# VHH binders against Fructose-bisphosphate aldolase 1 (cfxA), part 10

Target 1, 359 residues: Fructose-bisphosphate aldolase 1 (cfxA), of Cereibacter sphaeroides (Rhodobacter sphaeroides) (p27995)
Amino acid sequence: MALITLRQLLDHAAERLQGYGVPAFNINNMEQGLAILAAARACDAPVIASRGARSYAGDIMLRHIVEALAEMYPQIPICLHQDHGNNEATCLSAIRHGFTSVMMDGSLQADMKTVASYDYNVDITRRVTDAAHWVGASVEGELGVLGSLEKGEAEAEDGSGAEGKLDHSQMLTDPDQAVEFVQATRVDALAIAMGTSHGAYKFSRKPDGEILAMRVIEEIHARLPATHLVMHGSSSVAARLQDLINAHGADMPQTYGVPVEEIERGIRHGVRKVNIDTDCRMALTGQFRKVAMESPKEFDARKFMIPAMKEMEALVRDRFERFGTAGNASKITVIPMDDMAKRYASGALDPAVATAKAA
Key: E = the ipSAE of ESMFold2; O = the ipSAE of OpenDDE; V2 = 0.75 times the mean of E and O plus 0.25 times the DockQ between their complexes.

## First folded at step 1 (VHH)

Design w1 (framework vhh_7w1s_2)
Fold by ESMFold2-Fast, scan of step 1:
Structure w1 (fold): chain B 359 residues (1-359), chain A 118 residues (1-118)
Amino acid sequence: as target 1 above (359 residues)
Amino acid sequence: QLQLVESGGGLVQAGGSMRLSCAASGFTFSYAMGWHRQAPGKQRELVAKISGGSTAYDDSVKGRFTISRDNTKNTVYLQMNSLKVEDTAVYYCAADYLGWESTPYDYWGQGTQVTVSS
């Protein structure tokens, strides 16, 4: 079937001469899923479908939405990913329900609000990784806490995330600690804190490499060349989408997300999974507002959803092209989880640690 | 800087009234605004919401609480009438751009304690 593990997908992304990134899109409703997969088909792009629907539609609904999409678009490898699992039970339940990938977010305690100790994170992430790998599922871990360097604060992601102000060490992943963490847990992918916050209101000005702490990505990749790096909160909050929303009765303050150029730089240095949620939500909401304002007699929800899907599809196509994901779906032969389990058991998928290069 | 500051909390007797204020600074008042509360040992819950002039309330407070806003003062109010002991909680002001369920993109105040004695 079309469901691929995160490890196989990101290994394929990394094996290309220049490498490519794969966007992970939250799916909150059927229409978002249809827009994403239409774009994936148009671009011949694999995709990661993430847990957005769980906060709104529930766990079962997300599985069925993605299962239906896999049946409708059998040519597209889809990674079904449980984002921000708070404990072993959540992660294992997702795998039992057919998810091929889970994130164990041990940077926070099970309440998904209280910052966890490093030792807690290592212990719980290792336990989930061991169990997931026994059945062939991939695991993403997180080290550091997502937050804005400009704000000095963390924001929640889909009902989870640290609250309050954070110091600089909590907002940036320490490369030495990252190496130790990956060796101890054997995670397939590592979400890195690089000073980005979630949501539409990230920055008052356009971020640059210093604000995003791009040097952290470069150093971690150099020391962990076989571990796939993950960028969370990677919506660009494009001026075009802000203008679309504000032209139709809203008053979104001018803000900047993560420039696509900085995401492209990250991909050149080992970023393989790029989480995008806010941009897609803005595309939908902008078109809902436009239809409401321009067509006040319209009552057919489909007349709101069809332009919204087209707006989102255009955005998703652009990200597949910009990340280099386009053209790769047809080049992937999906490996079943049982075979991935054998590869994990053989040690073929173990982390690699490189010695720091002399300058 | 963008922030929400609550005021007006405190101690009140059952059956009494209290008005909470939330002053927004550093941003424009076009967001959906809401009042959430968290009682000891319970999860934070949405109590009242105002978006585009429309209001919505949790069933537990419907008819007793009224949310309103003054755009000229950039302030949201929660008028609480017929208070019950079970209304005791820390009350948080929140701004949510899209007006949906509790989102990761909400702006939050620090909270204000409301204690209802009987």
Scores: ipSAE 0.000, ipTM 0.098, lowest interface PAE 22.4, mean pLDDT 79

Design w2 (framework vhh_7w1s_2)
Fold by ESMFold2-Fast, scan of step 1:
Structure w2 (fold): chain B 359 residues (1-359), chain A 118 residues (1-118)
Amino acid sequence: as target 1 above (359 residues)
Amino acid sequence: QLQLVESGGGLVQAGGSMRLSCAASGSIFSYAMGWHRQAPGKQRELVAKITSGSTAYDDSVKGRFTISRDNTKNTVYLQMNSLKVEDTAVYYCAKDLYEFGSPDFDYWGQGTQVTVSS
């Protein structure tokens, strides 16, 4: 029984005739894991099980939940990923505890608030990548100035602070800088700034067709064909789920997320990992509130959790199908981390840079 | 807009080799390029695709066909080795990615016939 590395999984996604995206869903408890893996089995889909920047459950608990899920669903490749590692210690701790993939987010300093310099990002990401690759774990880096900050023990729903003061150019990843960054750090995957807020961002008005900077995605993908692109903050914030929550005693303001069509377009242009958390939280919360209001005598927590898991499973299944992840789990033979370490050491997984003269 | 012209098809004996070329009227650097084929009575199927260095193949041709590109010449190649009678088809070159806001979804060439005799 081995968990899959991010690099192997996303290489498979990119190698397929019809390239697909893989959703990364936050798993903080048993119920979320059960919902995700039930959907994965139904869709024959591999999945990335993500720990938010600081999970309230801790890395040891999540490791054991995911190992149990891997045992229950041996047909499903699961990548265990630490999202938004703030320093070397956080990333290495995750790897030590059995994670197959980490994100070193050097776009912010270790406080996860202060914007870091490019040189700081390169240096810290390179250090983590070297150490991770020695043991076969994959590394995701991040480049660009993003308007939202993650906080707490899970992916944030923070107000983003200084977002409104950033120039459009500050919110787009520069393709030349992306090439330089990947050559310097040798990361397996790169989260890029696409002209929108990072994390759990929301729009107050229904967005136009200019939500994602597709030309930036396309250019970076073309120049870095062996490095997988990552979208953060990719919840759609469906009106149905907002209505479900608000019909049962909440006051969530009307907001809009990233349309699924825009995510599908990103996948066609080279996006391979898509982070989703807010949609799952809304599905769970909506059903919890509904049971509480409609069944005031209910005291069995399972009667709240079962409908919540079903709502989340339906959402997760929809994303596997729309991202093209469905049908691919059975086509993957997992390579253990020790063997991935040998591939990294051989140079077989080194970044590739495409030029106009590439043969 | 981008025009694609295939060449290099013809008759070849089973077990032989053939190389197809696809010349584009403009830059192909930022596009995924693919080779599709259509045998008599069947729908078109994707055989091989290439982005700026990444490749993927249908299981029926994996290990036998190699797709490559020359960005300087704006040309895509399909090297076909160990040809089988069932590889007989019209081969088409296509652009697989469309641009945000572009009205065009694919630029298909005229096709080139490949016939593999026993």
Scores: ipSAE 0.000, ipTM 0.307, lowest interface PAE 15.0, mean pLDDT 80

Design w3 (framework vhh_7w1s_2; at its last look DockQ between E and O 0.01; V2 from the best seeds 0.00; counts 0 for: pae O 13.1 > 2, unsure alone 63.1 < 65, grease 28.3 > 24.2, placed apart)
Fold by ESMFold2-Fast, scan of step 1:
Structure w3 (fold): chain B 359 residues (1-359), chain A 117 residues (1-117)
Amino acid sequence: as target 1 above (359 residues)
Amino acid sequence: QLQLVESGGGLVQAGGSMRLSCAASGFTFDYAMGWHRQAPGKQRELVAKISYGSTAYDDSVKGRFTISRDNTKNTVYLQMNSLKVEDTAVYYCARELSYGWDTFDYWGQGTQVTVSS
């Protein structure tokens, strides 16, 4: 029944033949947690449960939801992860509340809007990483700013994320900086900026290799073969979900997220953690709208939530299958954080750096 | 077993009409369904799609082709009007992969449509 650290989970993913990716799903309520874990059980899949919106579900709420899920589904390794920590206090508070993994997002200042300097990012991420590793928790860092190459600007979700127009160099992770950053900070995982953005309105047309700078992922993986790469903003905004919402009283403009085939290509090139939020929100909202439209006299929230959980469960099962996560939960024996702390202290988990670039 | 069976293809003169049918078994029409075609020496292309009552068409067939479904019969139709020689192709019925975008995981065997001048 122990929660797994991000480092142990992603090391397992990387050690398998062909490797696999693990989706990180934002959890904001009980129903989302139940849907995710029902899918994980059905697929024999480990999972990363992420703190969602800052202003909606807090550390304490998500901690208790995930602890209840861990008790209900003891056979599933669950990583409890704090997404987009804005400073040391936020990250350490999450660890104190029982989180096994944190993201220190030093690409932005503590306001989570102003782009930070490289030196600021290195300093704050290194401080958080040192402290987290002393107690066995894993750390994800970010280099670059999440934004749309098509639009030349960023989107913010839940009060986090850069806003406004960005130049091209701010929207892509520089591979040389990535090597320096990982050597300096010793992060377990690195979030890559490759032209994706948060939210449902990512692209006006289907993304191709020009919009998603996949070569950036390939080059960074070649030079940091032991560092786990993370894709943020990886909702696909699937046709099924948009059609479900629009058939039941919404008017979402035609838009495209990240194709699942592109995520699968990323996984072949060293991506191990795939952040998904918008798709889950759409699955819930689509079914809420369907019940409301088809049953206008219904007032029992459970009759809205049960179809919503089924839709989300089906989406989550699809992602476990397509990322190769399925079938792996039963192959993992969770290492407690105290033992992970000893491994960090021994140097066994130090980053590896290769000088060769991708072909 | 999930299976799609196309029917209604054949030979027709330019300017004529033809209706294709796709009978589905092993699932309900809780999925988006599409009609694709592949002409000799060309890539397979999506020409029409239906999902929860919404329809979409490729520009090459818009105004001429109509996709519909009858959930009671578990059948999807493609009504083709004002046929052109360029519409000659093998037509495939397909189910859209859940949570993909224009990605299809189950396909029929295809039905030949030949439009003569």
Scores: ipSAE 0.014, ipTM 0.453, lowest interface PAE 7.1, mean pLDDT 83
Fold by OpenDDE, look of step 2:
Structure w3 (fold): chain B 359 residues (1-359), chain A 117 residues (1-117)
Amino acid sequence: as target 1 above (359 residues)
Amino acid sequence: QLQLVESGGGLVQAGGSMRLSCAASGFTFDYAMGWHRQAPGKQRELVAKISYGSTAYDDSVKGRFTISRDNTKNTVYLQMNSLKVEDTAVYYCARELSYGWDTFDYWGQGTQVTVSS
């Protein structure tokens, strides 16, 4: 089965009577891929396989991993997505290597550290969108900078993250500006800054509306009801996983992620893609530690990986179910990228913008 | 449908106290909320604001007014003590678009507060 584009997948998610969200899981190795697709098959869920800004295994290896997964699970639509592209070359290279979707993160300059101007963001994102759409690939844009509202700073992920102190105005997407951005760039999905950050240490306490601004999602959705919104840094960092890690030789300080209930809230307000990486890392490494401590003589890597994969699979299944992703894979007929290209060319996929609802 | 409904206004003597309430509906009550007032012939001005926990006040009302909220009731309050004649105005409840921006997007119809000498 051909890989699915982000646009087609998210359109499907939005068009259902009850809209659903799709988790985007990072894939760095074979085991993560297998865990994700095992869960997907079990839940009949489509998959977004996401690669971070920097590749652990390399582009060639990752491509072949995803190709293998597609062959093994032909009934599961898989979107291969490049996360946090920093320039045109990175995005187009991904497309050349079989990615069906790319994120141009124009919230930062090409160094992935310096906050970019709005004009910079619009221009570079538009260029990538134009190029990608010619070949039917989907584009995610980002408006606003990911960062902690508590700390006034970002956390780097795979080398991507703003350096220095940030203003709240930089870390929260302006809803009105979002309208202009989508119109100007014609992105297929919009990543929203709302106080989330990458990593496990997102919040110092259970988040509330002051430090996790879900209202920003709601406001943007009111103005852009047809635009697919994306939540980044949206691992929940469950207490169970923290306990798993700390019970087995780690010293991870107590931390908080995005509550699943808040993610569900986002999904009810136009969120269709949810990026999750830290939870998966914790699931894997928690089991690594457990095996190491409980079986000190064990030296077969498979004996570590099997429990790790099972833990991750369980996590992934939970998210498929909670986000409404489950049960949808079988309902999707993948549209080839060439046909998507024709749809873009016809204007059929141009963004629809509405005014905010009046009180 | 989003709605803000103010109540508790009326006539009060200078030096007196009054409590305003604003009941919100149609949205999740985790927005910052503010009280504004507009006196005759004057521009509307922000009086007090409350985020999820933090509060801010105009200098003219500091020490006299207290803004608070009850999230279980979706209600924001303005306790006004030591009222002055110059506090006479229509008081409006408003929702802040985004925390820290001091931009308000939804307003109530207002409630009249009259302070007599």
Scores: ipSAE 0.000, ipTM 0.231, lowest interface PAE 13.1, mean pLDDT 92
Fold by ESMFold2, look of step 2:
Structure w3 (fold): chain B 359 residues (1-359), chain A 117 residues (1-117)
Amino acid sequence: as target 1 above (359 residues)
Amino acid sequence: QLQLVESGGGLVQAGGSMRLSCAASGFTFDYAMGWHRQAPGKQRELVAKISYGSTAYDDSVKGRFTISRDNTKNTVYLQMNSLKVEDTAVYYCARELSYGWDTFDYWGQGTQVTVSS
């Protein structure tokens, strides 16, 4: 069975009266892939398997890992996504190696640190979408720079992110500009800046209620109902995982991520893809550390990794349930990329812009 | 198969002490266990949490309540000293397996604590 494109998957997520969100989990090794797919099978959930900018596995290894997972779990649609592509070559290389979706992060220059101009972002992103759509692959773009509204500072995701101080205009996406960007680039999905940050150090204090710029999310979705919004920096940094790690030899300062109920609120307002990496890495390392501390004579890597995989599986199941992803895998019939390419060429997948109500 | 059974509640005079117990069965001891209370007409509130080596308390009970655990008995305790009438409530033991903030996902039946003046 062919891998599903991001566009088809997120269109399916949006078809429902309420809509659902799809977590995108970074994978770097077989063990993460096995944990994610075990959870997906248990929940009947489609999967986005992502390669981050700093992944050590590379496109070829990840493609073959995902092929093996598809053989093991033939009922689960899998989208293989390259996250935070820094230039055209990175994105096209991923597509050549079998990725069905790529992100062109034109909000940054190729160094993945310097904020790029709007015109640069439009130009490089449009070039990637043109090429990707010829072969049916999906493209995610990014408009805005992730950063902490609390600190007014830029932050990185998996090695990709601006440095230095930001003001509000850089940390929150302008809805008018989002419409212009989508029309100019024809991206299938758009990551927008809505007040989240990357990494384990997101907020300095426990959030108490509304912490996302939900007004921005809602306005953009209303104006671009066919373009799927993406949350980056969406790990919760769950208390359970911080406690697990710190009880077993880590020294992680208390910090707070995005509450899951805020992510659920974002999904209700049009977020369809939710990137999650930090919590997964904490789950794996936490259980690994627990075995190391409790069994100091243990040297068999399997004895460390099996509990680590089970903790990650439990986290992934929680997200499939919370985001409404569960129960949807069996409802999807994958559209081959050749047919997606024809749909792009016909204009059937062109951006839709909602206009003002009739007078 | 998971069970949390509270015990130790009852009537106590203001200024007195009481110790609640929560026996757990059907799981290895989890990362976080908490004591919550619900007074008549009020919402349930977390008053104490223990997670491996760390504890946290609501400001209203700091210095008066102590949460602890005995892993050999698979039991969590709440020692309540200098009790006030305002502490009157049903006290619930709970565990956290969800991936959030103070998102307790399994609850005991509760034990009544009544503080009389």
Scores: ipSAE 0.146, ipTM 0.598, lowest interface PAE 4.9, mean pLDDT 85
ESMFold2 (binder alone), look of step 2: mean pLDDT 80; pTM 0.821

Design w4 (framework vhh_7w1s_2)
Fold by ESMFold2-Fast, scan of step 1:
Structure w4 (fold): chain B 359 residues (1-359), chain A 118 residues (1-118)
Amino acid sequence: as target 1 above (359 residues)
Amino acid sequence: QLQLVESGGGLVQAGGSMRLSCAASGFTFSYDMGWHRQAPGKQRELVAKISGGYTAYDDSVKGRFTISRDNTKNTVYLQMNSLKVEDTAVYYCAAGPDYFLESGYDYWGQGTQVTVSS
């Protein structure tokens, strides 16, 4: 079986001398899956195939797409991950449908808009984590509300999240709370809110002071060396892709993304999972628009889909290379979920807490 | 060698208009380009950006400033209308490679002074 748990995959990433990051790409259709796995094969890269909160394909369809991809690409470990679960039922349903990893996003209430209390987040995440670990599935939690949604999806890649304005404390993960949260919930991975001068800012935003992203990442990683850190909303929104879209009849607003160099710095400081969705949507849309404008007599949908897949494959290959994921698939032997369940039960995968701050 | 040369600064009355030009040389295709400014006693800030066919502006200048590009001349313009005394600053042209960049533009012009009198 090529399906790997998030915990095993990210443990492998962290155990390398310099560590590496693994991109989590949203899969909404067959074409995205084909592009991602073609790139993974070319790069010898393991991959996280993610179902977003707004997925129209559903758990069953995505499980079968990923199963087919695992059959076509048997050398590539694939983690099937459910992103932004709003409650226990959503997370457990994904596991029942064959997902090897889930995210319980207890930073927001079940409506995925209202900011939740810390106690709510601890309680719901702990319940999901206990249940998931009994069957060997991994759990990602979230502490701190990610991003500002003052203006549309420009500052939110997944198309969901807190609405309205957030104060600074709600946008940054407190390291002391992170330690308490992980000890209480035993999550395998933690999505953290971190200020960054190179994040997805609208043009008009001016920083009030020094950006603390790297210090927050470094401190949390040093104090929680066995818990993997996750970056959400990590599309770069490259000028090339915006230009591709706008040159072919669109009017996409100017948007700033996270530079790949900033993501690489995060990986050096303990980030192991990097969520990317917007870049892939832009690659597909840009090529669809280009074919439509340049070839007005074309009616074969495949003539739209093939260039789109090629554009996305190139982007995915770049991220595998830049994150250090490339070259690692052949070095991984997948542990089945039943055996991961035994490891969780033995305490071998319990959180580790270091008392000293990073040097 | 990529080089940026600004022109068009000077004195202007409040409510007036001014156009800044930035001539770029040493590249064969479009770069991401922007205009930054630094007012006395303040940090340098990004005012306007152009990348391909799209533009973005700081809230303080939206509706008053317009950035544009002439690809034939490799020149970027900043048309400044309804100028305010608070727009007084040294304006810098900046360019980066054909990849997403923020305040990390690699190439900078020498700057041109804009002074808005009351």
Scores: ipSAE 0.000, ipTM 0.113, lowest interface PAE 19.3, mean pLDDT 79

Design w5 (framework vhh_7w1s_2)
Fold by ESMFold2-Fast, scan of step 1:
Structure w5 (fold): chain B 359 residues (1-359), chain A 119 residues (1-119)
Amino acid sequence: as target 1 above (359 residues)
Amino acid sequence: QLQLVESGGGLVQAGGSMRLSCAASGRTFSYAMGWHRQAPGKQRELVAKISSGDTAYDDSVKGRFTISRDNTKNTVYLQMNSLKVEDTAVYYCAAEYWGTLDSPEYDYWGQGTQVTVSS
């Protein structure tokens, strides 16, 4: 099976001369999986296949879709990742069902709406990390709460996410706290709040200059050189896709995401995992609407699905190219989880702290 | 695969008008489409672009050229008025593949159509 752990994949990304980022694409159906893996094969790119904790497709369904894809595309390392696990039970269930990586999102309580205390986050993330590492699975933690620097407001995504107004300190991750958190929890990857938000309606104005708090990214990476940084809410919400949707009978309000150029800057500064969901949903929806409007007598769902998959495949290929993921699949030999468990047990994968580099 | 096919070029007298059309087939890309031109011995330059209702023009054509699109036909148009001899060039249709609002990138190009403006 070509399933790879997040830690092995992101270590490979970080060890390359230029470093590269790996997109994590949410999979909600077979068509998305087929589009992603067709793109991965075309680009020789490894990929992270992601499931949100409250996604409509269950973990068993997505496990079997991804296992089928791994069999069809044995040359492509696929990380099967549980995004936004709300408690130990969710994370451990994902691992039991064949996931190679989990996110314990202790920045929110189990309801995935109420902001959690730092101590709660450390305690629950540490427990999940210890258990996951015993069986070789990787763990992503989160510190800070995703929100928009523009509005100080947060919105839910896939039934998860902070609600209400956030102050600036809740929206950006504190580098000192990040160092303490990683030392305490031993997570393989850390999602940091750097000015992104969940959902389709991220910014009301066209981005002008730096959208991400690059200083926060740079400081945390410098101080935690062995911990891989994760960007959540990283869809660009391209005006091209908004126009595709609106040209074909929709009324999606004008909104702006994170420019791909800003994501590329983040990757240069230590970001290794880039979560993308909204852009893929828009690509599919845009083509569904186009077929419906231009061919009003069409009733064959396949005639809707095939153009949608091609639109999404093209988007996924672009992200593999722009993040530097392309060309790397053939360079990776997958390490099974049992062997990753031995590496964790030896201390070889423990966090590193480099305070002398901090600004 | 996306294919762009230009039409409407040819010979026109200075001061005249001409309309170029670019029909797109394949993947949808109605957000950002543009017209570029290349005169002999010069580099290819942007003439006009259209994205989400916003339009942009090169200073040399502002007020004379108008870009528009018909999303139902997947076609973009360049209406050229008050043509000058220096507008003579091969005109290329281009479509944005995956750009940003600030810096659209064009990944698909047509074969080009010759526009010759005689004095």
Scores: ipSAE 0.000, ipTM 0.119, lowest interface PAE 19.5, mean pLDDT 79

Design w6 (framework vhh_7w1s_2)
Fold by ESMFold2-Fast, scan of step 1:
Structure w6 (fold): chain B 359 residues (1-359), chain A 119 residues (1-119)
Amino acid sequence: as target 1 above (359 residues)
Amino acid sequence: QLQLVESGGGLVQAGGSMRLSCAASGFTFSNYMGWHRQAPGKQRELVAKIYSGSTAYDDSVKGRFTISRDNTKNTVYLQMNSLKVEDTAVYYCATDEGYLFRSTDFDYWGQGTQVTVSS
């Protein structure tokens, strides 16, 4: 079955009476893909399969893994997405190799560390968006820089993340700039900087709504009702997973991620794509450590990988249920990329700007 | 979505045998399943656990109780032999959302099934 574009998938999510969010899970190997799609089948959930920056698998390998999964799970719409593309070449390579969606992260320069100017971001994102839309692929852009408002820093994950101390204005998306940016670039989705970072060590204490600038989501959604909002760094870093890892020979310091309740609030206010990577890494690593510690004579890698896949599958199922993704796969008829290209060319998918204010 | 339902409890005389069943629905069976028990006025204790092909037992039941699983029925069993009056308790089936071996902090618990051993 054909892979789904990000734009079609998130339009469906937004058009439902209550709206729902779709998790984007990083896939670095076959086992993660199997766990995610087993959960998707069980939940009747569409899914975004994401290639992280500097992915272990590479774009060609991941495309073939996801195509195999699409054949095994023909009832599940799968969006194949390149996360944090650092330049035109990375984004276009992903599209050429069969990806249906890319992120052009122009908030950072091509080194994926140096904060970029607004003009740089607009120019590079516009160029990628024009090229992607010509072939029917969707584009996610980013304004602002991922960083913890509490810590004033970002944590790099898979080779992407701002270096140095970040001030408050760099870590929050400016709604006026967001409107101008989306009109100039015509991106399908916009990643919002709202005071959270990639990685496991987001907060020293359990966050509340005052740490995360939820008002930024509400205002941008009200002004850009046809542009889908994206939350990066949305792992919860559950105490149970920390305890699982630490009970089996690790020394991960106590930390807190983004509460699932806050993600659910964001979904009610226009968030449609939710990036999760760290929680899945913890689920796999926790089970690898547990098997190693409890069964020291085990040498069959499958005996490590099968429990790890089951732990990850349970986590993925929970997120499909809590984001409202569950029950929607069977309601989607995939539109081929060639037809999405025609829709982009017609202007039917152009951004909409409203004067409405957040409630 | 995960639900655990225990069955097989009841009254049995000392020296007898009993088999408890725990059926999981809503999720493919976790690699970790445990049987706990709670006697009146005491804290709940882990009695037997199974993970992959490995089993472990509390010293008080070792050699008398056997935990097993049926992957086709999504069910775990506790075979109790040579029952003692001291084995009288409510028996609970428990799992986490995944593979958790040594914690007593579980996300999913059955309703419990009473086992009464008479002398």
Scores: ipSAE 0.000, ipTM 0.102, lowest interface PAE 20.5, mean pLDDT 80

